# VHH binders against q9vpf9, part 6

Target 1, 373 residues: q9vpf9
Amino acid sequence: MSMSIDSNKLLLRKGDMKLDNYPTCAVEALTRLETLIASRNKQNMVMQIISEFIFLERTPKDGDVRKSQALPISQMNLFQEFQLIIALIEYFSRPGRDATRNAIFLSLFGSHLTPQRSKLLSRLISTAVSGSVAPLLSSAGTWMQQVGCKTPLSLEVAQNIVSDFISYSRKTPEQLKQLPMVGPHFAANFMVAVADLYLNEQRSPTLNPPPDALLDTITEWMMENPTLCQASQQPLVLPAGAIAMPFTTPLAGLLRWVVLAPLVSNRSAYSNLHLSLLRALQQLVSSGESTALPSQDLMQIVKSLQSYCARLAESKTDPQADAAYQKCMERFAQAVQIALSSNCITNQIQLLCLLESLPPHKLMKIVIEAHKK
Short names: E, the ipSAE of ESMFold2; O, the ipSAE of OpenDDE; V2, 0.75 times the mean of E and O plus 0.25 times the DockQ between their complexes.

## First folded at step 1 (VHH)

Design o4 (framework vhh_4orz_3; at its last look DockQ between E and O 0.50; V2 from the best seeds 0.00; counts 0 for: pae O 6.4 > 2)
Fold by ESMFold2, look of step 2:
Structure o4 (fold): chain B 373 residues (1-373), chain A 121 residues (1-121)
Amino acid sequence: as target 1 above (373 residues)
Amino acid sequence: EVQLVESGGGLVQAGGSLRLFCAASGFTFSSYAMAWLRQAPGKRREWVALITSGGSTDYADSVKDRFTISRDNAKNTVSLQMNSLKPEDTAIYFCAARYFSLGWYDEYDYWGQGTQVTVSS
């Protein structure tokens, strides 16, 4: 570790920033961060500038707060929040390098966030969807992958999009319908998140279907954008030395929707979505090491079917006579057969043994027998 | 409650091998990058090896081709195989985890207590 003094230190001091000109000081801070964020030794200064000049936060002092209150205190009023959203939209709309935009976005939102920052993030992304702001949505897609598509932060963003564009809207807006073309990586990661929110017994004891308009939107996305599930497989564009988190495909979660849907719905959209998922599964090129359907995700589907069959046993209903169960198993068997034929499943023997634990189904039995020996 | 517990340290002759383990709990292990760092007496802590959640690895120049980092997401463990050990490898070895993806190699969210490795000549 060398000790040195840089003659450009005056340009990097935060003392040259003025708080009395909001949002101008936030715009100025964003510009200065591009220089600072490239330096490993400046990260504490970067975080201080973000907190003080962009989010207008005060750091607690020993005498001002208890030691258990570690998070910064927001001093931003409602008008300043609106001003910041507009400034960020303008900043991310500038021509520039993806690595720089992604680094700034992750510096603003890439760690544990205060509730105020989380709220602002959700409003920012919804605004970017409404405005079809492709560079911001590209950075948001990178952000979702880096923090994890199923984490509370990502699920909050996904829930706010459903609220803003599905639940509180008369019609699904054109901007949401076009999201796969404007921000395909973000759209794919959004699908991972919403797939986790619905028809998922790890999230709710009730097997809740997605809203009809959301289902229709996702189905149309998959039908009209055949490579959408592959959009998250592109390498992330990050500065040198930064860690890239692995992608997650929406295929497994959406498969859970279509397999479990007969238990709660007869909407025809699930048949169209199922066909699109089978097609996407067939498109995957197997290297013998990559998989779109990890056995862990498929085990979750089996557990939900086992729970349903336990309820059938309590009502003395034979699963072979239950039309809903038979339809679930037909869809599941078709997907499993294609995945096995395309080498899309890791640990195939463990999965096949688990599938045998379910009440018998003709097609699934054939699939299991064809691949066990 | 987050815990990182290292094991496998000890005394070994130069040229020998050791394998360190780190057991993780209290967080979603598969979402985190994992690293090993070391601190010799009187020295600053230095980065040794890193493995991303996706399995990509990177190593400090001083240990490249001698050390191998690996992870087992099913068991929530990360290990460091250390071959061709030298006296300058003597240090307390720490397991660390990070979620902040734009962080640098010496910035981590969680740390273990460390395990001593001593390499005699």
Scores: ipSAE 0.029, ipTM 0.418, lowest interface PAE 5.7, mean pLDDT 82
Fold by OpenDDE, look of step 2:
Structure o4 (fold): chain B 373 residues (1-373), chain A 121 residues (1-121)
Amino acid sequence: as target 1 above (373 residues)
Amino acid sequence: EVQLVESGGGLVQAGGSLRLFCAASGFTFSSYAMAWLRQAPGKRREWVALITSGGSTDYADSVKDRFTISRDNAKNTVSLQMNSLKPEDTAIYFCAARYFSLGWYDEYDYWGQGTQVTVSS
């Protein structure tokens, strides 16, 4: 009498879960999601379960679901948030399929996050960094790629890491130093995000350098592991039918740092970082369609330099005589030369044209001429 | 306001070609994956083609090697070149956009109104 395990009974009716025992109900919900998340047709249910049983969000009863653009409000208190973080860490530390784990993580922290979920995510990831929780960080890395490393959510996560590990600490914690080893994919994507936060005129009219400790940390990472930037190119492990979003490498953002640094800082760490970047670029296997350096990012650097030169002109200063500009261009030219040689830049012609618009630099001129033939 | 406006649909004979266009506005186009889906009368909407923000492409088996999806980020447009059209390709074709999120081939953030493609035998 083969007990036909009535597979039908696991039809997780929303009604079978009790909210009276947090975080147990959240853990149970997570377990149930493992089965549901594989089904394309149950996404709404998944989201509802997450909202109700994991984040304890209540939808205002009264309003036409269509009209109430009001984001669900979580009823979680601080203690429950803490409990959830611990529960999630434990859950993600359990043996399981990477695809499922990643799917769950993405479902928990999708593109439409409430402010509370966003905060919780940041805390979760910081805790994972502190505890060197490799599986969770792997999922977080996947998440960053899927949502985009330069999105407000990713930037918030990055900012919180910087705040927690750099701003409030006199010394960079060992856990952050080990991040590339524990979670290389996350580390790489984190670098993309942090690179976007600093020395970026699109974000701030002023070129704000990164904190010294952050710069030192990133530099150390790059020096110790020249292939770290390639970690962002790792294939995503996603459930069937899921769309993998393109990867972003930290190279362009970090290049922006080193190229523009002479305008705001004379720290030697930027020179070391530059050297590490050049090495990383040299190691980039011209493998197929993957553009390691989007032309748009490089164009942004050009625009910043153009702006700087305009200011020089206003002050009647010759860019050829400006040591900072010359150093910027030198670093930029070296990187561009390697990148072009490796065929890792998109829209090369457009970039070359823009580079020609800058006040002439001897090395840059050589690079441009070599690649316009 | 987010808008996706399809164009290029029409009547074509079997074996013919059409090129569909979708013009996007109201969002950061370069950050989105773009897709074409189609819905034939009495049938479920089906995914046809996808192009990521990075330019990677994927196609349904039914249209593979016949259709080509491309995008122009400077113009905020996505196109679908349809060659060797068959009567079975007759459908309303929808342009759709997907931001960075968990999702499947049939889930998108923004949709166009669709353009009719009719392939006559």
Scores: ipSAE 0.023, ipTM 0.335, lowest interface PAE 6.4, mean pLDDT 87
Fold by ESMFold2-Fast, scan of step 1:
Structure o4 (fold): chain B 373 residues (1-373), chain A 121 residues (1-121)
Amino acid sequence: as target 1 above (373 residues)
Amino acid sequence: EVQLVESGGGLVQAGGSLRLFCAASGFTFSSYAMAWLRQAPGKRREWVALITSGGSTDYADSVKDRFTISRDNAKNTVSLQMNSLKPEDTAIYFCAARYFSLGWYDEYDYWGQGTQVTVSS
């Protein structure tokens, strides 16, 4: 009988909602979703309420000639978009259960975003960063992990943060200095996404080089918060029935970035970032916390260096004489030495065999020999 | 012994079209991303268009829908088709090459000497 009573009550509540009084209808919708979000059999109703009363979306009619007929089209004007962002900031600032907030955030901005919802998500997160809205940033961090930190959705979020706060800054922006304390999970997942954004041309081509202000920001974060990378691996506060996405570590992604950086840049900002990552890795091992460092990320470093050396061979350049390659190997050997000394690397023997396949480097040879047998 | 040689530049009236070519030698062209950058009078150099080794393309907002980058791996050439040209497009256009595997472009590995494009009002 519960379902019949709930359905009748919800139908009456939906009938009370007025689209002519925005953003009141969005606020009322968010409140009603709190009772529905935990029920799997009401998921279609949740999506209808979100589409109709929060985003003011209309499904295209049969016979309409539109470029994206399968996607809902938003009726919101720019002022209503602003009103929605304020309403969402207010809503996520209220006392409540993390599981409920995270479920609502995921329902609003799930894996199949329309262009308008994607734009609103970017503006919402940037507003939350500017206003230090910790509960919203927590939900955003959980959302990034749920959809995958290296997916196009998460990469777009990372790119928008770089665009909004970093691209035209001469130094670390004040709004970002507090982010590791206000939203550690979001900051950690942002680092995973941004490292992938700048390492993977095929998946997310970035044509502009990463700004010094970005590298300086991450360096400052890591120097002041050595354990920040562990925030990405903390248990997710998920609603019943939610599927957890595989965890990734920012440390592996950032190490790959700084090790390969000499192949494309001689900027000192990368050296500073590298040192901050070595300190973080050393602190992790010294504290007795052995988080598995995925050997696959380290093996991808080897693969990238092998590809680079193949290019050098075509131009008859000796890899052992190439300054960029020498710098990469120096940084790589330093990181591998710290990690191997603490047993943080999985599949150590396979990694050592792959490292031996690279053109010789004095420090790397010493590291390999020290960890054989 | 790497060379990038640009050609196809010249004088054109606003609304006209030009096609730039870049001939590459001395490296495995098909493995490199190729880019066009320009330097307008009194301004810093700016990126215009990129084509990856896999054929994916990207464009600066100022030239989007007007310019098309393409490559011919058999001829070791990259081309830039420029349509609906504006006086603001007046610049020296440079061809540049970057090895694909790195995912970003702080510095290009190889640069051409440039070709002048002048768009009259």
Scores: ipSAE 0.013, ipTM 0.377, lowest interface PAE 7.9, mean pLDDT 79
ESMFold2 (binder alone), look of step 2: mean pLDDT 86; pTM 0.871

Design o5 (framework vhh_4orz_3)
Fold by ESMFold2-Fast, scan of step 1:
Structure o5 (fold): chain B 373 residues (1-373), chain A 122 residues (1-122)
Amino acid sequence: as target 1 above (373 residues)
Amino acid sequence: EVQLVESGGGLVQAGGSLRLFCAASGFTVSSNYMAWLRQAPGKRREWVALIYSGGSTDYADSVKDRFTISRDNAKNTVSLQMNSLKPEDTAIYFCAAGPYYRWLSPSEYDYWGQGTQVTVSS
């Protein structure tokens, strides 16, 4: 068994010794990985094949990098990067089991990416969005879920999509309008990632504010494809004793972003997005099938508002006179009213107690009192 | 319908600077991958610089830290700032456009400029 792996590696090595054989050696490696990926005892060989024959990486040596930067170095030239992008698009467009393609995608671009692989991943995904490459976007969407939609890796992907398709646009990009139809799983996970990206806007001085075109695009997605908001993220199976990973949905992530947005900026595009989210939430409540608004996300909104009010107290500002706080509470109360009417919110009593701890707001008081009995 | 027009080439002394421009019509540069390539006398065309639709950039090792590619979305143009020029930079410079995955070789570009001559003396 190990002999067959060694034989395959030797054949790939002989081919890889000439530039004329790239990306053929990468394509051959991808095909051989289909068999190897199914075996747990071959994971080291899988990673070696990926490093050597797909990304053309080698171990750092004295003089290659600083001793503090002990990451594999890709030897790919620019043409080889283009050839790899094409090879990956072709490979992930082949008929076959999604589970195998998704496992290979995760092995290529796992949780601890080198800068070179991270750059290639962003280029690959933007190329797939531009070309409407549905199978690759499907694998990318699953990858975002597997590595976590709120991790730095997923946020980098979201930031690159915003940069590539929104920031320089004169109008809403037509390619992004089709994304929910071409790659619904990717679109759903992108919305979770982008919401989290911009919730942390104030802590990143280099991140530009979200363009109105981005908010308008998401608003259109919500209006035309409301079922995307119901897409749940299942946490990875955790070992015994691991902490429970909170999961979220596009609706929950986007709502948290829009409710807290007045604390950073107040624009009509946010109000339009908010209304589309309330409409989607109302449709979910009416269906009775599922809730897309976890109580944990609602409780996190409360915690963020409590922190904001503590800062207002330092500046001697009355929250009831603060326009930003009032706007947040108005949007939040509307969403809470719809959510609580569904009877699908877990820990409802604790949520109501947390809401009561916030400085008074007229609509929120009405909502709290209506649901105490 | 797509048209690319390069300009800004000329004769310059070693160590000098030059700025090339690529004007696009029939499509929007901000939504496309744009590249500068060059062809030296008697050699094949080679990549110099890329700017992706979102503004991220990439450079050939031979020009890194000397050349800067940039985009002006208002004018629908891409430019290449060339500093510390060397005689080996002498070439016809081309701009090209298209999705990243279409850039398999220079001859496979869908959208291609006619080029501008850069000559670096001594």
Scores: ipSAE 0.000, ipTM 0.218, lowest interface PAE 12.9, mean pLDDT 76

Design o6 (framework vhh_4orz_3)
Fold by ESMFold2-Fast, scan of step 1:
Structure o6 (fold): chain B 373 residues (1-373), chain A 122 residues (1-122)
Amino acid sequence: as target 1 above (373 residues)
Amino acid sequence: EVQLVESGGGLVQAGGSLRLFCAASGFTFSSYAMAWLRQAPGKRREWVALIYSGGSTDYADSVKDRFTISRDNAKNTVSLQMNSLKPEDTAIYFCAASPSLEWLLYGRYDYWGQGTQVTVSS
């Protein structure tokens, strides 16, 4: 027993690793990381092992000294990239501790990814979706939460799922129908990310609606799995000593979709999505969740509606007679009423003042007056 | 509007002591792990000390038994007491915050400050 511990210490030395027969060296590196990742003082060794033996990254030689020993460059050819994806699928499919698996995933794909590692991550996740690799999708979902679901890294992952499964589909893809059951945390965090890509003035001055197949997929998920929003509230399986990050739900982003949709689309799917969001919100507030709808996200919806009403004023159109605006406000008021009644909105006073700046709407006026306290 | 502001740096003779402070704002300080990192001239940034939300601490081998990290959740402050300073401790010292210790240990930070200069003369 003591001897096996000492042997493990020897195996953790960088000098003992060989670059022979890729991807064997990558598999051996992953195994060594299981022990090394538990040590707080060995993080530099973890990063060196990952760079050298998993991604085959090398520092540029003396002939190109302009950038004073810039970041290592990956030497993998396309066949080795494929071999690595298969090795990672096999590794993450092994029985083991979720905390260790999640720590290794985070170490492989951190916040400052190189372009090659980013492309490999996207291919890895798409392969895991196609193959229903639940343990890898679980680690990917935890990774999205740790790096932030609305960051460029998470948005890139979301965009690649859209590209790979949705862009050429006329209906909900078969591979995605089971995703909420195979990887609920990943599905929830994917929804947080994709909701930010469409019907969002902060990303585009034009309100671009999502592709029909994406809208239908998300609507189907939410209708069949109303508890999917609660998946993002489950405690993360993190390494010992890690602090749980505050969770975010897809509610705010998807609410923006259904509220602003009447301005650009008449698709019935938005009405179904709206009803499923009200149901999900009611379930979250009933379980004691007080941060389901951040006020900042709701204020952004108000600003978009203010911009729309300014354009109506230029055309001398009364917002109270505009069918699109009336539908936006009706959907918004219903969600705000549930959230305010259940104390799920931060900085309520500022939000109420901002809502009052919008042209009057019958239901919204009732909601505002009921919560002026 | 998350902000970390370091202070307490300066010039000190070898064998002397300094105490660094980091004032935090814009996040739930008590839930975050806090770390001190340093960057010496011409070198990469290195981790020095960390403190968990629960008060447990860890130190780099180069500063163990000489440095002490502490936190005050009521004041949203983390401190680094540096004793028996060596010329090799000369660096810009940075405060960093992360909801995950894993992020801090792998050099992945949610937030970090602008730094405070520590110079140790022989």
Scores: ipSAE 0.000, ipTM 0.106, lowest interface PAE 20.8, mean pLDDT 78

Design o7 (framework vhh_4orz_3)
Fold by ESMFold2-Fast, scan of step 1:
Structure o7 (fold): chain B 373 residues (1-373), chain A 123 residues (1-123)
Amino acid sequence: as target 1 above (373 residues)
Amino acid sequence: EVQLVESGGGLVQAGGSLRLFCAASGFTFSSYAMAWLRQAPGKRREWVALITSGGSTDYADSVKDRFTISRDNAKNTVSLQMNSLKPEDTAIYFCARSTPEEWLYYLRGFDYWGQGTQVTVSS
């Protein structure tokens, strides 16, 4: 068997010697990966085929021969990148097993991407959103969950979607409006990523604030598709041998973003998003499901507000007189009231103690007292 | 309505030069990226050169430093200057239009093509 694999690899290598044969060598390599992916013992061969025949990567030899810090350099020109994107879209649109597609996607775009592969991945996903390529978006959603929705890799994907479809648009594109129907798992993980992106990156003085069109799009998604925020709506079809990542929910991420938003912005679009999240949370509570808003996420919001109040104390500002803090606490208290009414919150005593450590707020005090019994 | 018409092909000896022209009509030429592709006998069609609406150029490795793509927005023409021609450059050369949005060409490629012009390089 090893002789057969080696022979096939040599044939692919010969094809790669002719520039006019790209993307033929990439298409042949993808077919070969289908055969190899069933065997865990062939991971080194899979990675080598991907590097050499799909991404046209070579390791620099002059003064940088295989050093631990050396990165492979892609030889693909702009048109070859286009040809690869088309080949991948065609490949992922073929009938087949989700597990196979997900395994190949993870092999192509694992957890340790080169900058070149990361850029290609972002363009591939934007292309799939534009073309409503459901199988590819499904694999991309699974990939985001595998690598973590709040990692730099997932945040870059989210930022590129915002840039490509939202930042300069007068109206939300139809493809983006349909994203929750075409790729619900990807849409859910995109919302987690974009919430974390703007919550953390807004601390950078060089980054632009989120466009109103983004907030409006997510608000519309949540109002029309409230099940996107349910834990049970995220399919978990892992590739063979993949490590399961901690479960992530859009509701938890979006709520944290909206509650803390008054610290950096007074825009009304955030209030509309907040209301859509409260409606979604209430529907989940009414149905007896509450896994979408874990106590750990509520406790992280408390910690963020504690940090902000510590800064106010340094400047000798009274939190009760700070409009931003008051608005954060108002939104937070409304969400906490609905969450606690579910009777499904773990570590409720610890959560109530943390909430009580925050500077007093009228509505939050009422909520704490109601659940202290 | 959209038309692309190539001209300038012919027979030339190795080491010679040819200049190909593509006359475009039926659309706002200055708003589109334009490309040249070729198909050699018995081989697949391959991309040769690209020029964006902003004038940025890119070339296939096989023709880099030998071919130059240019455009004249006043005349709605894209040109390919071919120097140091080799027998391997023998092919039918096609002019093609990309989509108006720069990033969309990665998705759709080229939406209109000319009929092609034959280039034959003798040894």
Scores: ipSAE 0.000, ipTM 0.140, lowest interface PAE 20.3, mean pLDDT 77

Design o8 (framework vhh_4orz_3)
Fold by ESMFold2-Fast, scan of step 1:
Formats: sequence, structure tokens, C-alpha cells
Structure o8 (fold): chain B 373 residues (1-373), chain A 122 residues (1-122)
Amino acid sequence: as target 1 above (373 residues)
Amino acid sequence: EVQLVESGGGLVQAGGSLRLFCAASGFTFSDYAMAWLRQAPGKRREWVALITRGGSTDYADSVKDRFTISRDNAKNTVSLQMNSLKPEDTAIYFCAADRYYLGSWYPSFDYWGQGTQVTVSS
């Protein structure tokens, strides 16, 4: 950015903000963002204020920048990061409009983060979970939906929650048990992200298998809060000009994960999670909620199993003798039976034809025959 | 370049024990899940045991409580301890490596060994 027209206008508007009094300048910047976000003409100023007064990022200048001096992410020390986290928690706990909080959260963290902002986001969300900071978790949940629950950024957030609260804990913390009540939208989107994380083809080389405590936690969440899978379908309160990302239901994501899980693991924790998902699905179809498990998601599971069976053929393995495939088909047949018992499933004939293309399974044959009549 | 080499197979009497080893080279062993599969004469290959990158294990029902899979990342080795062997355990045992996040929604075995023969006499 040139140091002429736009930079001069921004500096004139910053006359009462000073970097020397951190985190006061960040708090003042957050307050001013409410006014500036209401006017789309101030977007350049919004970005500049966030960079300079909230994250303490250096703005490069012509003739001033040297390569050895140019890493903006190194400007905030650990104490300042802590001060910012506290300031953000206090800010998001203030009375205000959901649309305003969500717009500010999206402006702060967007979809393209520096490593330092990404790390701070993770620490902020973990702190909000620990402190049961409902307004911040609500904004974080909306942010995950806006940037996409299956994007690398959302998967990183999910992975950090697993690391901070689950991986090393013998007993689930009370705050995490309460998360579906405190931040249902965040809990729902976290489940979408974590299901994709553990089936994702782009999985990090450092990612361990999901701990049993994670599966048990989600099982408990679903057992205690069977309507949690509807949270991601709630109307979004978005700032003017923001685009809404497509909804992915937690039920569809979790079911795909659990049905395909035998391909990597046959642990009993997955069976317990599966039963909780079947219970949730039964409740939703009984209430007439056809949107919780779209037929397209069931068709995607078929395609995944078709691809797996093609690989078994390459290795001369009979799918009917493959323990992993048999367990996948058992879980899938149970879910399909409940879904097809609803009159709300679209493209049922196409789904049945796709299911018939899979290598035979006893329970699935019974399900297909029952719904072909 | 990439190699998985099985060893430790042989002839044993029913009720006996064998330990199979798989030595891996040419890839970052610690990044891969490791599996043992077997193929009996005239049958298709079947999965026996899996050990994940983090050391979590899983077993086919037919071998559960009899077989134990383990890995040594320092030596790039995966092993299968087979106890209480039965004639139906007679098969060629294959070591396989899977980096299942590579372009797939499901696990795919990226590398396979040549196999080692296990014969259990009645």
C-alpha cells in the first residue's frame, strides 16, 4: 500500500489511538469497528485498524522495509497475546447485536490467517470453551459456517480443541460436557469439522487417530442433546454483504464418519457413537425433519464404498469376506432403513439403485427389498 | 526404492506361536498406518490387524485375543505376535502401509510386501 492518499486518510482518523497503551488501543479499535463495519465505504480503514491496533502487525512502507525486518507476526509478545485474548473475551461478552459481533469476528479472523492470528484464534476459542463464554462461542460457530466447516482453518480449530480438552484428559472436563448447551452452533460445527478431519484425504502427517475420549464425548453430546444436529440449520445473522456458506448437517457428517470408520478402526467407541446417531436420526424422521440427512449424503457414502470395493478387487479381496466392508454395510443398512422409512427422502429410486450396485450384504438386501415394493 | 519385507513365517503345530516382522524402507514409516493381511490357499485376501500412526490397534474378530500387532518407529518395523495358532490361520501374510489422507475419503494401501508363508499343521 502507497503512503500517500489512503494511508494519510487512515492516519488522520487514528489521532486518538496509541500503540503505547496495549491493550487499550485494541479495545478502542474494537469499539470503532462497530461504527466502521456499518459503512462498507470504510472497509480499508477496518482492515488497517485491525492490523495495526489489535494484532500489532507492521504495515510495510516504501523505502522502510528490509527482508530481515519484515515479519509482522513477531510483533506481539506472549503477554500481549494474553492481554488481547482477555480483551476479546470482555468485548464479545458485552450486550449487543449478534450481527455486529459476528461481523467483527469475521473481520478479525476471516478466511486467510497468518500463523500468529491462527494460533491466537485457537487459544481464544479454547479459552472461551474453558470459561463458557457463550456470545464468543456463538460468533465462532457462525464464523466456522461462514468460512466453511470442512476448510483447513476449521479443521485446525477442531484439532486444537481435541488437543486441548480431550487427547490428554482421563475424564471429560465439565465445560466441554456443557458445550452443546453453552454454544450449540459451535458444538454442531465442531462435530462437522472433526468428522471431516478424521476422514480427510488432506490429513496432517502429525495427526494421531481420534482418541476414544473424543468419540465418547460426541456420543454423550448426542445422547443428551439429540436436537444438536439441527443447530447448524438455524438462520444465520450475517453482516451486510457477507455471503452464507452452505449448511452441512452434523448428523450427515458424523454418520459418514462412523459408517466408513471400520475401514481404519473397529473400536467399540465407534459402535456407541453409531447407536447415538441412529437414535437422533429416528427422532428427527419421527418429527418430519427430512433435511437432517439429505439423500445426496447417503449417495456419497455409496460412492465411497464403491471406491473401496474397487481397491479390494485390485488386491483380489472378496468384499463379502472383508470384515471392514461388512461392518460398514451393517452400520449403513441400519441408517438407510431409518431414513427410507421416512416419506421425505428425495431420489429414493436412484438411491436404491446405487445401493444395489454394492457387493451384497444380508441386512442391506432386506432393507432394499422392503423399500422396492 | 520403497520396500516392505516380511519375515518370521514358517511351519508350526496347532496351538503354537509365531512372530512375524515387517521391515520398511524408502518412506517416512512414522507417517503411515501399518496393517497385516493374509491370503489362504484358494481364498481372497483378508484383513488381520491394523496399527495406526499413534499406536492404536484393531483386529479381525477371527484373531482377536490371539494376535498382537506392534510397531517400532526407530527401527521402521511392524510385528505381529500370533498365539494359539489354528490350522485355519494357514496363509501367506502380507504387510501393508497406508497413508490414507492421500487423495481418498477412505484408507488405501499405498505399499505392499511380497508376503511370508505361515503353515499351521493339525
Scores: ipSAE 0.000, ipTM 0.114, lowest interface PAE 21.1, mean pLDDT 76

Design o9 (framework vhh_4orz_3)
Fold by ESMFold2-Fast, scan of step 1:
Structure o9 (fold): chain B 373 residues (1-373), chain A 119 residues (1-119)
Amino acid sequence: as target 1 above (373 residues)
Amino acid sequence: EVQLVESGGGLVQAGGSLRLFCAASGFTFSSYWMAWLRQAPGKRREWVALISSGGSTDYADSVKDRFTISRDNAKNTVSLQMNSLKPEDTAIYFCATRPYLYGSEFDYWGQGTQVTVSS
């Protein structure tokens, strides 16, 4: 095993070890990984080849503290980073098996990134969005699901897309309009990530409110592609040794975000997004899709609203807070009505009991009564 | 409309110097990365120098210490100072730009300016 690593490294060094021949050594390494990645017992070999020949990493050394748990540091200059991004775009655009491509992508960027690899990943994905590189976006979407769409890694990717294409733009770029068609799985997981990012904005006091352009872009995506969230429901083509992370559907994530949004903001862009989600939910229900909006996600919305009401009860009643709650319940009741009418909700009785525990709301009471039996 | 217009090319003796200019219009120049690339007869296109929106520079090993890239955001220009020219520097030199430096290829290219270095 380790002798095979040494043999492969020796061949790469003989051919193109010199930095002035980069990224040839990275391209050759990627080709060698196609054979090695299929073997579970060679994962350490894969990681060493990636570190040495693709990212040109060295383990930092400290006289007082040995290398244990020290993160590798990339020796790449700006030109080598540029060459690597081009080489990766070209590599992932080649015809090949999704399992191999996804395994290599996960091995390159993993679940624990150095700052250098994180910056390269962000630039790689932004470049792929800009160039509509469908195969790479497919692997990136799978990667987001594998590492978890609500993890810091996925949130950083999402925040960089917002920064690169949305934050300072007055109109939606053409590349973003095409994203649901070019990379549906990536677009779906991006929406899950941004919903979580902005739902938790109070945990990040320096995080600006979401731009209206972001909400408008997602609204347009959902209106033009109401089945977009089905892309994230498909079975993953996973590499050997990879663990599938549980994922939240875009519909569930976005719904939670827009239902709770009135508690912090009353912008019309949220109402437009909400209506697009109701339309998408109705179409999925009509097609017989039972996994688009799990009862567990609806129950989490109930718990969030219960927590909010408990805080209000222990402090002081503000007229603005009551109006906000009423708007949350109105949006929630509309979504629950469509979901329950589908006959696709598991644990319906438990959900109805939890909904009844919320402070009274006229529409929600009607919805509950209609679905008790 | 994005436009890049190169100038300053010509015939020069080995060991001589030449300065190339690129005039840019139709985009927010100061926010874009700028690069100089070249293509010699019968050879592949290769990059020569790049400069970030913030002014950071990088150079191909073949031209390191001989070429200097600079930009003037007030005039929307980028220039390439070429010193100690060699016959192997003979090529058509292109100015290129994009909002994101790292991509499959640069999005916008000029028409090029010919540089010929005699032995």
Scores: ipSAE 0.000, ipTM 0.192, lowest interface PAE 18.0, mean pLDDT 77

